# VH-VL binders against Exosome complex component CSL4 homolog (exos-1): the designs that were tried, part 1

Scores and structures below are computed, not measured.

Target 1, 208 residues: Exosome complex component CSL4 homolog (exos-1), of Caenorhabditis elegans (q9xxd2)
Amino acid sequence: MLAETLVAPGDKVLDAIGEYRMGKGLYEANRRIFASVAGFVNVYGFRDKSDNLVQVIEVRRSEDQLDNELLPFHGAIVTAKVMAVGLRFAKCDIISIGDKVYKKRFSALLPKKKLRPLEPELSEPFKNFVRPNDYILAKVCEDAEIKDKFVLSIAEDELGVVLCRGRFGEPMQKVDWNTVVSTRTGKTEPRKMAKVPQKCTLPTQSVA
Positions, changes and structure headers below are counted from each chain's first letter, unless a header gives other numbers; antibody chains aren't numbered by Kabat.
ipSAE, averaged over its two directions, is called F for ESMFold2-Fast, E for ESMFold2 and O for OpenDDE. V2 adds 0.75 times the mean of E and O to 0.25 times the DockQ between the complexes of E and O.
[cut] marks letters that were taken out.
The coordinates of atoms that the task and the answers printed are left out; those that the model quotes come from them. Centres of patches stay.

## First folded at step 1 (VH-VL)

Design d12
Fold by ESMFold2-Fast, scan of step 4:
Parts: structure tokens; C-alpha cells; sequence
Structure d12 (fold): chain C 208 residues (1-208), chain A 120 residues (1-120), chain B 107 residues (1-107)
């Protein structure tokens, strides 16, 4: 299930919660995650009290969407969908900022040089980091070479892919920082996965 | 002047190797991509792949990835398209073109073309 | 891969006529669409980029419009030197793809 995907109560969103925190509009049954309300699947990140980046998955109703009140700004952490991969840029749409979904999508570019904090020349192909239809947590940044679009970066360890699908539309599960596995075929694919800090995990009250 | 000049026409037999060239002049060779476009006799244009001479980064159309190699030599401002083993189906006009990637991307300067004929 | 389909495949018109060619993408490509002119025996030449931007040195009788999946290329008053095949090309996603071409002839 992808962000901005329309769901109805009872639709399955994820095979397992994994590293995500459950937001509004979802419920767990038989360890699977389902929509409890009609609306759009959204994935976002926020900084908790300890400044740890937390990835949240939720279902938002259309009445909960922003009226473009808060535009994407330099330094903001946003959720974006990878629309297409070019030579030096991936084309993305910004869909949300924090826990708020935009009513319209903002065009953005993800430069190849902002995929990792490496040397200026990155020879690895985009497909080892992001692919079309992936959802990413990204930081809005500036780039003097880019004209009329927002610029995104996933270079920081906490940023990267949060949701992606395999070739049959199946959910992919994170294995490590650079690997996902198909929930249908068991085969692995490379991705630059967003990293959630493993610290301060309190026991979840799963039994009352 | 700003131009791309391609090597002359080639007549080859199936199984032979071939390397054709595209020499750039009048601009910064390492600041633009160079793409290769095939046009079979009487047919339309088909993108094969592209190279950034500044770091030799390449991108190929899937059907050409195993058939050709694109390379560049910065010291002489020349890009190359090469085959290890030609087939009769490789008979075509081959164009090199400068690709300006300002996030929109377009081919703004074209070579005159190299006709490659492969016959048994 | 993104398929580009042009219509018509060929046309004949008189000098001074308004000529319109359409290009349809198999999926949305926003404004990442270019138009090229290829005269017989010559290399292609860029006329329009980013769907509607006229390349420097290209006559103003050429124009482009559209966004998403449907694009239009227009020659407002056909001249004899405009006899050529015209191609659309998407630069939204690799592999970059061209339409099949539209041959423009004088009747």
C-alpha cells in the first residue's frame, strides 16, 4: 500500500508494522495492519522528545489535509514519492510534512549527488538507492544549480526509503540499511533505507 | 564553432568489431552528456544510451546494454560507440548528440551521423 | 518504458496552412517533452523543449503546448523549408523515448 492510496475500512495496509509506529486510522489483527477508516495512506517522520527520527504510518481522511498553509521550507523533513528516475535527478512529488498531508503535490528533485554523503562523483546507479514509486523521507535543501523546483536530500542516515513495492506490487520489508526483501518471492533488492534509532524502545503494551 | 563531428561511413561483415567516434569542439566537453541515437533505414529515432564525459557515468536503454559500449576520452574530447560483434540488424544511421540536463533535458546539438552497413 | 504515440503519421498541407501534430505519452510526463525536426538526409534539430519553450534561433511560427499525457506541436503558417519529419521525445524517465514521427509534405 502506498501513501496517497485511497483505502476503505478493512483494507490491508502492511503485512507487519516493522519499524513503523502506528498512527491514526489503523488497527492490528493477526499481526497485520489494516485501515480502520476511509482515507489516504500517509507515511511521515518527526523528531521525538529525544530528537530521534520516528517513522509513522497512518490513514488520513481528506478533511485532515492541509490547505497549503505550511509550504515546504529549507531544513524540513518531508515525505515524497519518487515519480521517475533520470540521469542526474530523480523527479519526486512532496506529499506531506510531519503528520500533515498536503492537498496538492509539490514537484521536487532528488539529485544523485544527494543520495549519500560521499565524494562528489557517485558512480552507483539510482536503482541501488531509490526506484520509481518508492516513498522516501527526505530533507528539503538548496542547490544553486537547480531552478524552479524544491530540492531533496536523503544523504543523512535517518533518511531514505520508507515504503516500496516489488515487481508484483507486494510490500517490501527492510533487511538492513541497503537491502529490502520481497514479502512474496523472498528475493532481495538494494535500497537506501531510512534508519530509525534503536534507542529508548519501551515495551509496547500488546496485552492490555 | 560549437559542433560534433562523427567518423565516416563503415561497411562491415557480421561478427566484426567496430568503434565509431564523435568529436566535440567549441564547448566544455566534460560539462555535458553525449547520447547515441539509432535510426534504422526508413525508421524513426531510437535512444541507445548516454555518457557524462566528466566521470564516464553511463546510462543505457535496456535493449542496447548488452550490445554496445559507450565510452569517452577527455584528452581528445571524443565519445565512442562500439560493438564487439556486429549483426546485420545493426545496419543504421548512428547519431551522437549533446544532452543538456538542466533538469528538463534535451538534445540541443547533433552530429552529422555515421552510416553503418553490415552485410554478409 | 514510456511509449510515445504521434498523430497523424503523415500529412500533406499547402504553404501558409496551419499544421498541428499531437503526441500522447503512455503515462504522465509533466512537461518533460521535446520536439525535433529532421529534414531528409540531415540530422535532427531541436525546436521545442519543456513542452512549450522555443529553442534559440527557431522561427516563431513553431510552438508547443500541453502537459501530462497530451501534447500539441503547431506550425502557424507552413513554409516550403518546413518539409520534414517531426519527432516528440520524453525526457521524464530513462530510457528516453521518441514518438514514431510525423512526416509533413507539401501537396
Amino acid sequence: as target 1 above (208 residues)
Amino acid sequence: EVQLVQSGAEVKKPGESLKISCKASGYSFTSYWIGWVRQMPGKGLEWMGIIYPGDSDTNYAGKFKDQVTISADKSISTAYLQWSSLKASDTAMYYCARFYDDSYGYFDLWGQGTLVTVSS
Amino acid sequence: DIQMTQSPSSLSASVGDRVTITCRASQSISSYLNWYQQKPGKAPKLLIYAASSLQSGVPSRFSGSGSGTDFTFTISSLQPEDIATYYCQQSYSTPYTFGQGTKVEIK
Scores: ipSAE 0.442, ipTM 0.748, lowest interface PAE 2.5, mean pLDDT 85

## First folded at step 6 (VH-VL; from k8 with light chain S93D)

Design v1
Fold by OpenDDE, look of step 7:
Structure v1 (fold): chain C 208 residues (1-208), chain A 120 residues (1-120), chain B 107 residues (1-107)
Amino acid sequence: as target 1 above (208 residues)
Amino acid sequence: EVQLVQSGAEVKKPGESLKISCKASGYSFTSYWIGWVRQMPGKGLEWMGIIYPGDSDTNYAGKFKDQVTISADKSISTAYLQWSSLKASDTAMYYCARFYDNYYGYFDLWGQGTLVTVSS
Amino acid sequence: DIQMTQSPSSLSASVGDRVTITCRASQSISSYLNWYQQKPGKAPKLLIYAASSLQSGVPSRFSGSGSGTDFTFTISSLQPEDIATYYCQQEYDTPYTFGQGTKVEIK
């Protein structure tokens, strides 16, 4: 029953490769097979030049758009909560894809540096752009170096912090696109704020 | 074999400079952080700082900032911890450790430690 | 800096006993906590990461639990080879501070 199983990056697909040939969207670690992309496990067979049956296991995105909305995918805009800020990554939980809120949380990394040469780099240390408990609009990106988690970017102007909390858990108010102010202390802090027309509200919980 | 091998024990006088090393093998040196941890005699572990050899990004604990320098040479898969002027209070065991940096982070590989003794 | 406080500082128990060590963070660190074992004269060894995940190759008698500010490390049945000092470490924010350690001895 491996076929049609929905998997996310880092999910174990097989305990061992066995008689399968490894296809796309998978990686091997400690002889176990894991998903490197979000999608469905697919197994297909073909006859090789020697007329041997070869079975290939892969993870692919569904052609059904409804199925694709069940998992974060490359290019998707998501809402994520910053859980912690590490050395190279902000640790994030994806809570929604587009306007759909999901019960399941997906672990994600927001890198300090740009993932692509054409993307702008953050001008300030990454740690100053987001803080724990912030909610961000982010784009799901591909990173060849990170196989077991979703990778996020907030490099675009429309992406960034949409809801901020201060060190005491108080709400922060937007001063400008790079600055917020504590409603409790009146102190300003740097944030990369998303340029959104409306007050950034968390998506309405629609149980998908 | 995946391992970190540190340089040998050092006996120094106050005011002297010192550079100890941590050589990595068996894995991609530029793909993991290398941290330094101090352990004074009979005391606990202290996080000093960390370096990413891939781009030499470095972070220090405030207590050790400007007190030590952490560096790395990718060409020989070696990380360094150095003092410009040692103090008696620098007497300790120093560990290097590989730091896995993902959604969670941890030190999963440790060197054997370098004992540094500073005395007049 | 985030302060990590372990309790107790030392304990002595018999072989087969259940041993419990606690670690408290000065602020919430979610589940970003690791536990290390350091045997006498040896380098530390990772036992638990992410508060409760057992590192590969570590015996199942070791476990971790907790989130936020309060964490617990447990040895379900103490063995002679478990004589060591145990440390918690937060990796929520730099500097990644350690607890002061708990020395575990056998009676």
Scores: ipSAE 0.780, ipTM 0.912, lowest interface PAE 0.6, mean pLDDT 90
Fold by ESMFold2, look of step 7:
Structure v1 (fold): chain C 208 residues (1-208), chain A 120 residues (1-120), chain B 107 residues (1-107)
Amino acid sequence: as target 1 above (208 residues)
Amino acid sequence: EVQLVQSGAEVKKPGESLKISCKASGYSFTSYWIGWVRQMPGKGLEWMGIIYPGDSDTNYAGKFKDQVTISADKSISTAYLQWSSLKASDTAMYYCARFYDNYYGYFDLWGQGTLVTVSS
Amino acid sequence: DIQMTQSPSSLSASVGDRVTITCRASQSISSYLNWYQQKPGKAPKLLIYAASSLQSGVPSRFSGSGSGTDFTFTISSLQPEDIATYYCQQEYDTPYTFGQGTKVEIK
């Protein structure tokens, strides 16, 4: 599961679909997007025939998860959870490839040099781009210095953070492509956001 | 033999400069972070900062930022901790340590420590 | 900065006793927690990384557990050579802060 956020039928998922393609388990009413089934909110991406990255939002039931024997491969668009942020690497777990959610997680590294397109010197701290517990849309790639682990990139504008939570576990709302704001405190935090509709939010839990 | 060897103990007066060293041997110096850890007399361990000798990337704990300089000379596999003007409160044991920052991060190799005494 | 609080600050136990030390983080740090041993007059030594993974060459009487904010370090049967101060350290986010230490003595 991408966000591990449960929704019930009738819960609002988005204020507008925006640039997302609407997937399964959703319906639109008066420009707002609601869950049509109980399950988890999931965002995934793929490239269409014209090489445009398409982002799909869906609600997926926990019972619909499948065993997946296909390993992450070079060039694949994956969804990963950031587990920790080090000085040169973020440690990530790959949780899905396209619309296929893995039963197990695959360990991966997100190098600092893969956070943005090539720059002679990247001066910003790693934590200005991603933080632990963020969910990212990333591309599997190879790195000349890292050969025994999956390596991720979010350098492309359409890759990056798709769902995130603040210090208190609260939803964060996108302010712009480099900034989110806490729905609880009103304070901002830097992030490298994937191109998504106007906000990065998680649905309200329907049952405690 | 894989090791970090630090420079000897120092006795200094307030206002003096000091540069202590940490020489690495037996491994690829430019491929691992080197960190500095302070231990004040009778106190616990305190993370000061870290450097990647391969590109001189550094990260300091906020209280040490602009108080010390961490540097490295990769031609002689040596990391440095430097003060431009010592204070009596700088009296402490200073360790260098190699930090793995890969799947998990930890200090796996430590220098013997350098005792710095600053007396007014 | 993430604060790491160890308990107790010191303890005294007999050879063969089970010793337990706790470490609490001021926020969730997942499993990014290390344990170090520092014997008197010596540099620290890594015992456990990733909350529960035993470093190569470390005796199996040492163990760790926990995730999130609460972590436990255990010596299953205290030996004379285990007299030391033990530190937890988070490596979740910089600065990679240490706990204040727990001094273990033999009575």
Scores: ipSAE 0.032, ipTM 0.553, lowest interface PAE 6.4, mean pLDDT 83

## First folded at step 8 (VH-VL; from v1 with heavy chain G105S)

Design x3
Fold by OpenDDE, look of step 8:
Structure x3 (fold): chain C 208 residues (1-208), chain A 120 residues (1-120), chain B 107 residues (1-107)
Amino acid sequence: as target 1 above (208 residues)
Amino acid sequence: EVQLVQSGAEVKKPGESLKISCKASGYSFTSYWIGWVRQMPGKGLEWMGIIYPGDSDTNYAGKFKDQVTISADKSISTAYLQWSSLKASDTAMYYCARFYDNYYSYFDLWGQGTLVTVSS
Amino acid sequence: DIQMTQSPSSLSASVGDRVTITCRASQSISSYLNWYQQKPGKAPKLLIYAASSLQSGVPSRFSGSGSGTDFTFTISSLQPEDIATYYCQQEYDTPYTFGQGTKVEIK
């Protein structure tokens, strides 16, 4: 990453520390450097007692420069794309925070336990709620077990799938809050649909 | 040291039962999935199934469903693969592997393998 | 199930050669692909995750690229210690299937 790049917690800053000294706002995992805080990557240099140039890389949080609205925050409503459905959580990319669409995508996890207000039965398949390539309205929340990624919830009735496509790429239509139908095949599929009064406008980004 | 240590080689007859083990050390056993991978002689790797020791959530590949049982004992950080009735076709190397599950997932730690030979 | 097809099944190259292995998925798996190395008589070892991320401690001569359905694994300069069978694996959907493997030998 280049200097003055905006980063969020969990973002990779460097593949290796290299010639830099690690400053504040960073942590090392698997010999890679990640941001521990939201802020801007800053590189500064100084001469040590031996007159050697030392370069320090840090993430600096500037209250004056950081618009808190530019990063996902706890309690924020976001639009996210489901990238994959795993064993314990769906893997998602946050596309927008509220009505603001960003070029940068933020990686997030949607735990199975955050699909419904009550803890879902482990026996119920994840695919009954969300599937890859679905767009969801979700709330950013905290999870004690997940610290390095944003955590999403669609447990609230107003949250869930807002846009989904069938296996052939055809649009799916909402039948009810738990079911969609293929416009191509007429087959129904389960989805947790968001109870929103209006269709969310999604950014014209590649849905493929 | 972070490692998975599997039980020793087994020689069995068709119809016999077998349970092989995979002991984990050096990390939080309940924080990672443990998967089993079969490799028949001279063949490729086959994903059999996986277990989360924290709550014993288990997933099987269709081919291995009801053919084997995957279990774990978190008190001794050990995962198991067992057969109720072995077949000659079960002859293979069996690997356990730690599965890191996050935004990306992978098998980052492997046992040394357990050779199971089933012959009349 | 997602099918993973590797090409070639085997290859022989000289020390210092560039080696390329391809893996194709039966459907799009985004970047959810891993590469493993298995040396003769040994357990597999993770080399690449997320299609292109090098695992810690793995030499830089190994690399991966691709997304969707087509992926490539590359050894920029083949070394004697690289004699092994290489496998791709998708982690997009269970079961997390492997490719059939590519055996790499030295001429």
Scores: ipSAE 0.815, ipTM 0.920, lowest interface PAE 0.6, mean pLDDT 90
Fold by ESMFold2, look of step 9:
Structure x3 (fold): chain C 208 residues (1-208), chain A 120 residues (1-120), chain B 107 residues (1-107)
Amino acid sequence: as target 1 above (208 residues)
Amino acid sequence: EVQLVQSGAEVKKPGESLKISCKASGYSFTSYWIGWVRQMPGKGLEWMGIIYPGDSDTNYAGKFKDQVTISADKSISTAYLQWSSLKASDTAMYYCARFYDNYYSYFDLWGQGTLVTVSS
Amino acid sequence: DIQMTQSPSSLSASVGDRVTITCRASQSISSYLNWYQQKPGKAPKLLIYAASSLQSGVPSRFSGSGSGTDFTFTISSLQPEDIATYYCQQEYDTPYTFGQGTKVEIK
């Protein structure tokens, strides 16, 4: 593995760029790739619109940056914020994976078919499950038709809403696994609540 | 190549029924929402509602719910907007448009419009 | 329903002028805002999505900015072919409402 190699300015990193995209801390001379700073070689990747793996190679001065940039992966349990509820998807931002809060938000989609284990042909509105500004515990999954965004599921019983607020920003309290009540108005709202105790990491300050 | 072609202008009387069409070509009809947008004479655009032809899932703006019916026939790649009983206030230009629905969503393809005139 | 209010309702400017149109949402819509152009007698056309992202094939003189409730659409140098009515549209929550439009004319 070339990643995590310590290099100094002027050290050769690669004989050719190959299939990598050149990132920070590198320069090219005579078709060869050299470090421009002292640091550790880092490689990270993503899939483009055509489902091709694109890998970026860079040199970073601080090794701690590698831990802060772990990308969401298939099967991971994440905490996400619901940003908007669209027609077939809730639009979400992934904010943490396990106990690590990301420095950056990752765009994700929560399909309606991923709200419950079974997707009956109902006209039941998406808002009965999640609403904007809810925080959810979700699993990262894949979808054959969605290639350029992370896809989430809350179908499993332990996944679902973990924090929500009412119309006035007030805390909502769980009544049962499908119902919350406003601490201010006493009125109920439907939600799909996470059923089992799970640790999740929420931002210290939930602001936009 | 990729296009939405709407049916021709209509002149109707109050109380008559009407069904206007929007035929899609050059793309997978069942994989995109198709919506209807009203533009009354001299006025702006109004979002009426939208259908997913793959399963006929619909969403209507409240003022149009129960006033019109949005439907699709996936065998001929055609969406429809239908009135059971027209009113003079239904006089407007009606556009169909394809809705790209992802993290960011928008109408990315529009039909040419169908002018509906309802007059005694 | 989320109400979208555009300002001004119409404007008249000279070729080469910088034109600015604003759009205000009745609640925060993050960056879920689109801008459309409708030339006289024609169907609308998407110019900008996600508040600031330029659609493919749209000239770079068009731009957008803003988030939350207040958004701005700019034509950096007005051209004769830019005579049109411009609409904002929120895509935060259904119904995906449009602003009332801003008619842009050449003096």
Scores: ipSAE 0.316, ipTM 0.642, lowest interface PAE 3.6, mean pLDDT 84

## First folded at step 10 (VH-VL; from x3 with heavy chain L109Y, light chain S28D D93E)

Design a6
Fold by OpenDDE, look of step 10:
Structure a6 (fold): chain C 208 residues (1-208), chain A 120 residues (1-120), chain B 107 residues (1-107)
Amino acid sequence: as target 1 above (208 residues)
Amino acid sequence: EVQLVQSGAEVKKPGESLKISCKASGYSFTSYWIGWVRQMPGKGLEWMGIIYPGDSDTNYAGKFKDQVTISADKSISTAYLQWSSLKASDTAMYYCARFYDNYYSYFDYWGQGTLVTVSS
Amino acid sequence: DIQMTQSPSSLSASVGDRVTITCRASQDISSYLNWYQQKPGKAPKLLIYAASSLQSGVPSRFSGSGSGTDFTFTISSLQPEDIATYYCQQEYETPYTFGQGTKVEIK
């Protein structure tokens, strides 16, 4: 059932375009059709000048504020789990928007580069600021270069790591805003810690 | 169509320098990583390193750090792998590959390989 | 570095057989695993990404599964053209290490 399906950027909508004409909010990659925007899949048909039925598939953004709150949106503060740290991006799963936890996870990228001229760039590699399995408070941002995923930023002081575990799964404690210490080994590691009160409800971390 | 075309086979002596090339076409060269993979004779694939031609950001596996240099010329959409001084142990097939880097990452297009033979 | 261990190193099967290859990571790598096919004398080819996603143009007889540390690559019905060495590769962290490979032959 393609119609009225809620999709996020990067979600596969079709394995192939088939008989559909591609409308707005979609892009093709490797002959597959993906959502470029968050919204609902809409299919509509019309008859062309030759009286042929043409079906168009598109993704429409919801105009309803309530519906928009169901998806990460620009400017939203989200809680995300760092899944991996890549070359240019930390790969993250958005698990909550504000204080609302969702069953569905949204894939997101945390770029090393600044998204806006006014935002500072991270001077150190991601591994010095976030690590896999960290939970972060982040802002959803728009990046012209990244169209198929949500983009996150932790540039603001109030954003960053809120929960982290060491390599052995032990809790890490905050030493300062840029450093955590292992409760097991006593070794320190760099993290960009969020300057926020511990009011965030975090999901239970899966035991690796 | 995305294509990576590598330079031809090389026969060298120990101590000689070498620079092999990988010319990319069919896509935005500066928007994708280019990686190098070594395959010694009869052996498996080894990740050597990678470059982002857009800003020349490079990453090396520890084993290959300071052993080789990866570079790119974006003006001609070409990536390079070079040795200052070859060893017999450098005898291998070398592949370049385009690396798609997103939430998931992979090598989606590969060059045909460049055979490098180093012998006295 | 993350170590990737494949099993078996080699196998021989008959046409039409189900072939299964396993790959184990030295640590949890979530679903950041790719499978490549390398035919003799050819460059590797991407078959599976994200542990289970089939690359475009790849036959449906190929599949991948698993997460965390244990992954499986399957050929549902081995074909003569499937003679190759198969490699897993983790994309969790650099260096993006490969498994040692599994050579698949036909009896």
Scores: ipSAE 0.809, ipTM 0.941, lowest interface PAE 0.5, mean pLDDT 89
Fold by ESMFold2, look of step 10:
Structure a6 (fold): chain C 208 residues (1-208), chain A 120 residues (1-120), chain B 107 residues (1-107)
Amino acid sequence: as target 1 above (208 residues)
Amino acid sequence: EVQLVQSGAEVKKPGESLKISCKASGYSFTSYWIGWVRQMPGKGLEWMGIIYPGDSDTNYAGKFKDQVTISADKSISTAYLQWSSLKASDTAMYYCARFYDNYYSYFDYWGQGTLVTVSS
Amino acid sequence: DIQMTQSPSSLSASVGDRVTITCRASQDISSYLNWYQQKPGKAPKLLIYAASSLQSGVPSRFSGSGSGTDFTFTISSLQPEDIATYYCQQEYETPYTFGQGTKVEIK
């Protein structure tokens, strides 16, 4: 099959483009189609607004075929959702990076020691900083003991909670950098709030 | 190779003290939580509490807080469950188990259990 | 504390039958739910974590599903060696409570 054929730069892929649309990794010379990079031939299709089948032919490098999304990287500023607060970590899902909303969520841990700067033994309860279902602005970092998951920090003043809900599911509003108030009851809760204007992106789903 | 070996069965009278042990081997003792789980005769499992031997941090279920003491001795890789004054209602099988704590958490290795009988 | 309610308390089924056990949490626990097997006279053994992830070395006839408050454990084709009591456990917040157990027997 033409698809999944390995090619090198300069290899002929097609004698003519035919009904395909030309994708990346190809060029045309003398009415023939050649690979411009080394990789595998890939053919994919979709239906346009008029329900016509459009087929695209391209060459993808082997590494590009395996890696379709940019992974979170050390130093990146991400938006994450707190899923649960465990014994030594908050368990988080990374939602977005650099205003790019990921197609999937990445598991991450927010260690107790990454809640505040210069706090080797945290004296305050974890709940004073983050709680389940909070959305946080965090930095991806490394940890000496945690090697199998992304590790997050909210220690910097610019990092912390950006959205949270109260015990009845109601929106909470910032009172100050350490306190939110329920829009339903008027009661306050402690949080570590992010001190930067909101630049995070939260995923939105519409069903119809 | 991970093993948790518990001390032997105990028969006690109400009011007596007791300390049962759980000796760990085959892994870094100070890097994993050790938990205790009670199973009363014919009944289900009850989470009692856990300890992080690296710094002796503990977490107890409210029912067991102040009723038992969980401790660990790093020098001999051993965790303990201790009562100051046993009651007949303490008759049960007691398991120790290693608690893997990451994004998902669970008990991955269990001791053989220690049967404690408290009567008359 | 989060209450975990299993149903049924016991069941009896034939070899080859599909067995289904449910576990309901008293609050949303996302997918932080484990399933353990305890054979008579033995310590418990982890089968499933994260509601649906099969532990290494566990036969593929075991499966789990669900999120939030309602969870299901399934044995697709019951085998004689599956005689045991099965427990769910939440690991969302301490104390990490167990369900009361479901005893599975062969007819």
Scores: ipSAE 0.695, ipTM 0.858, lowest interface PAE 1.2, mean pLDDT 86

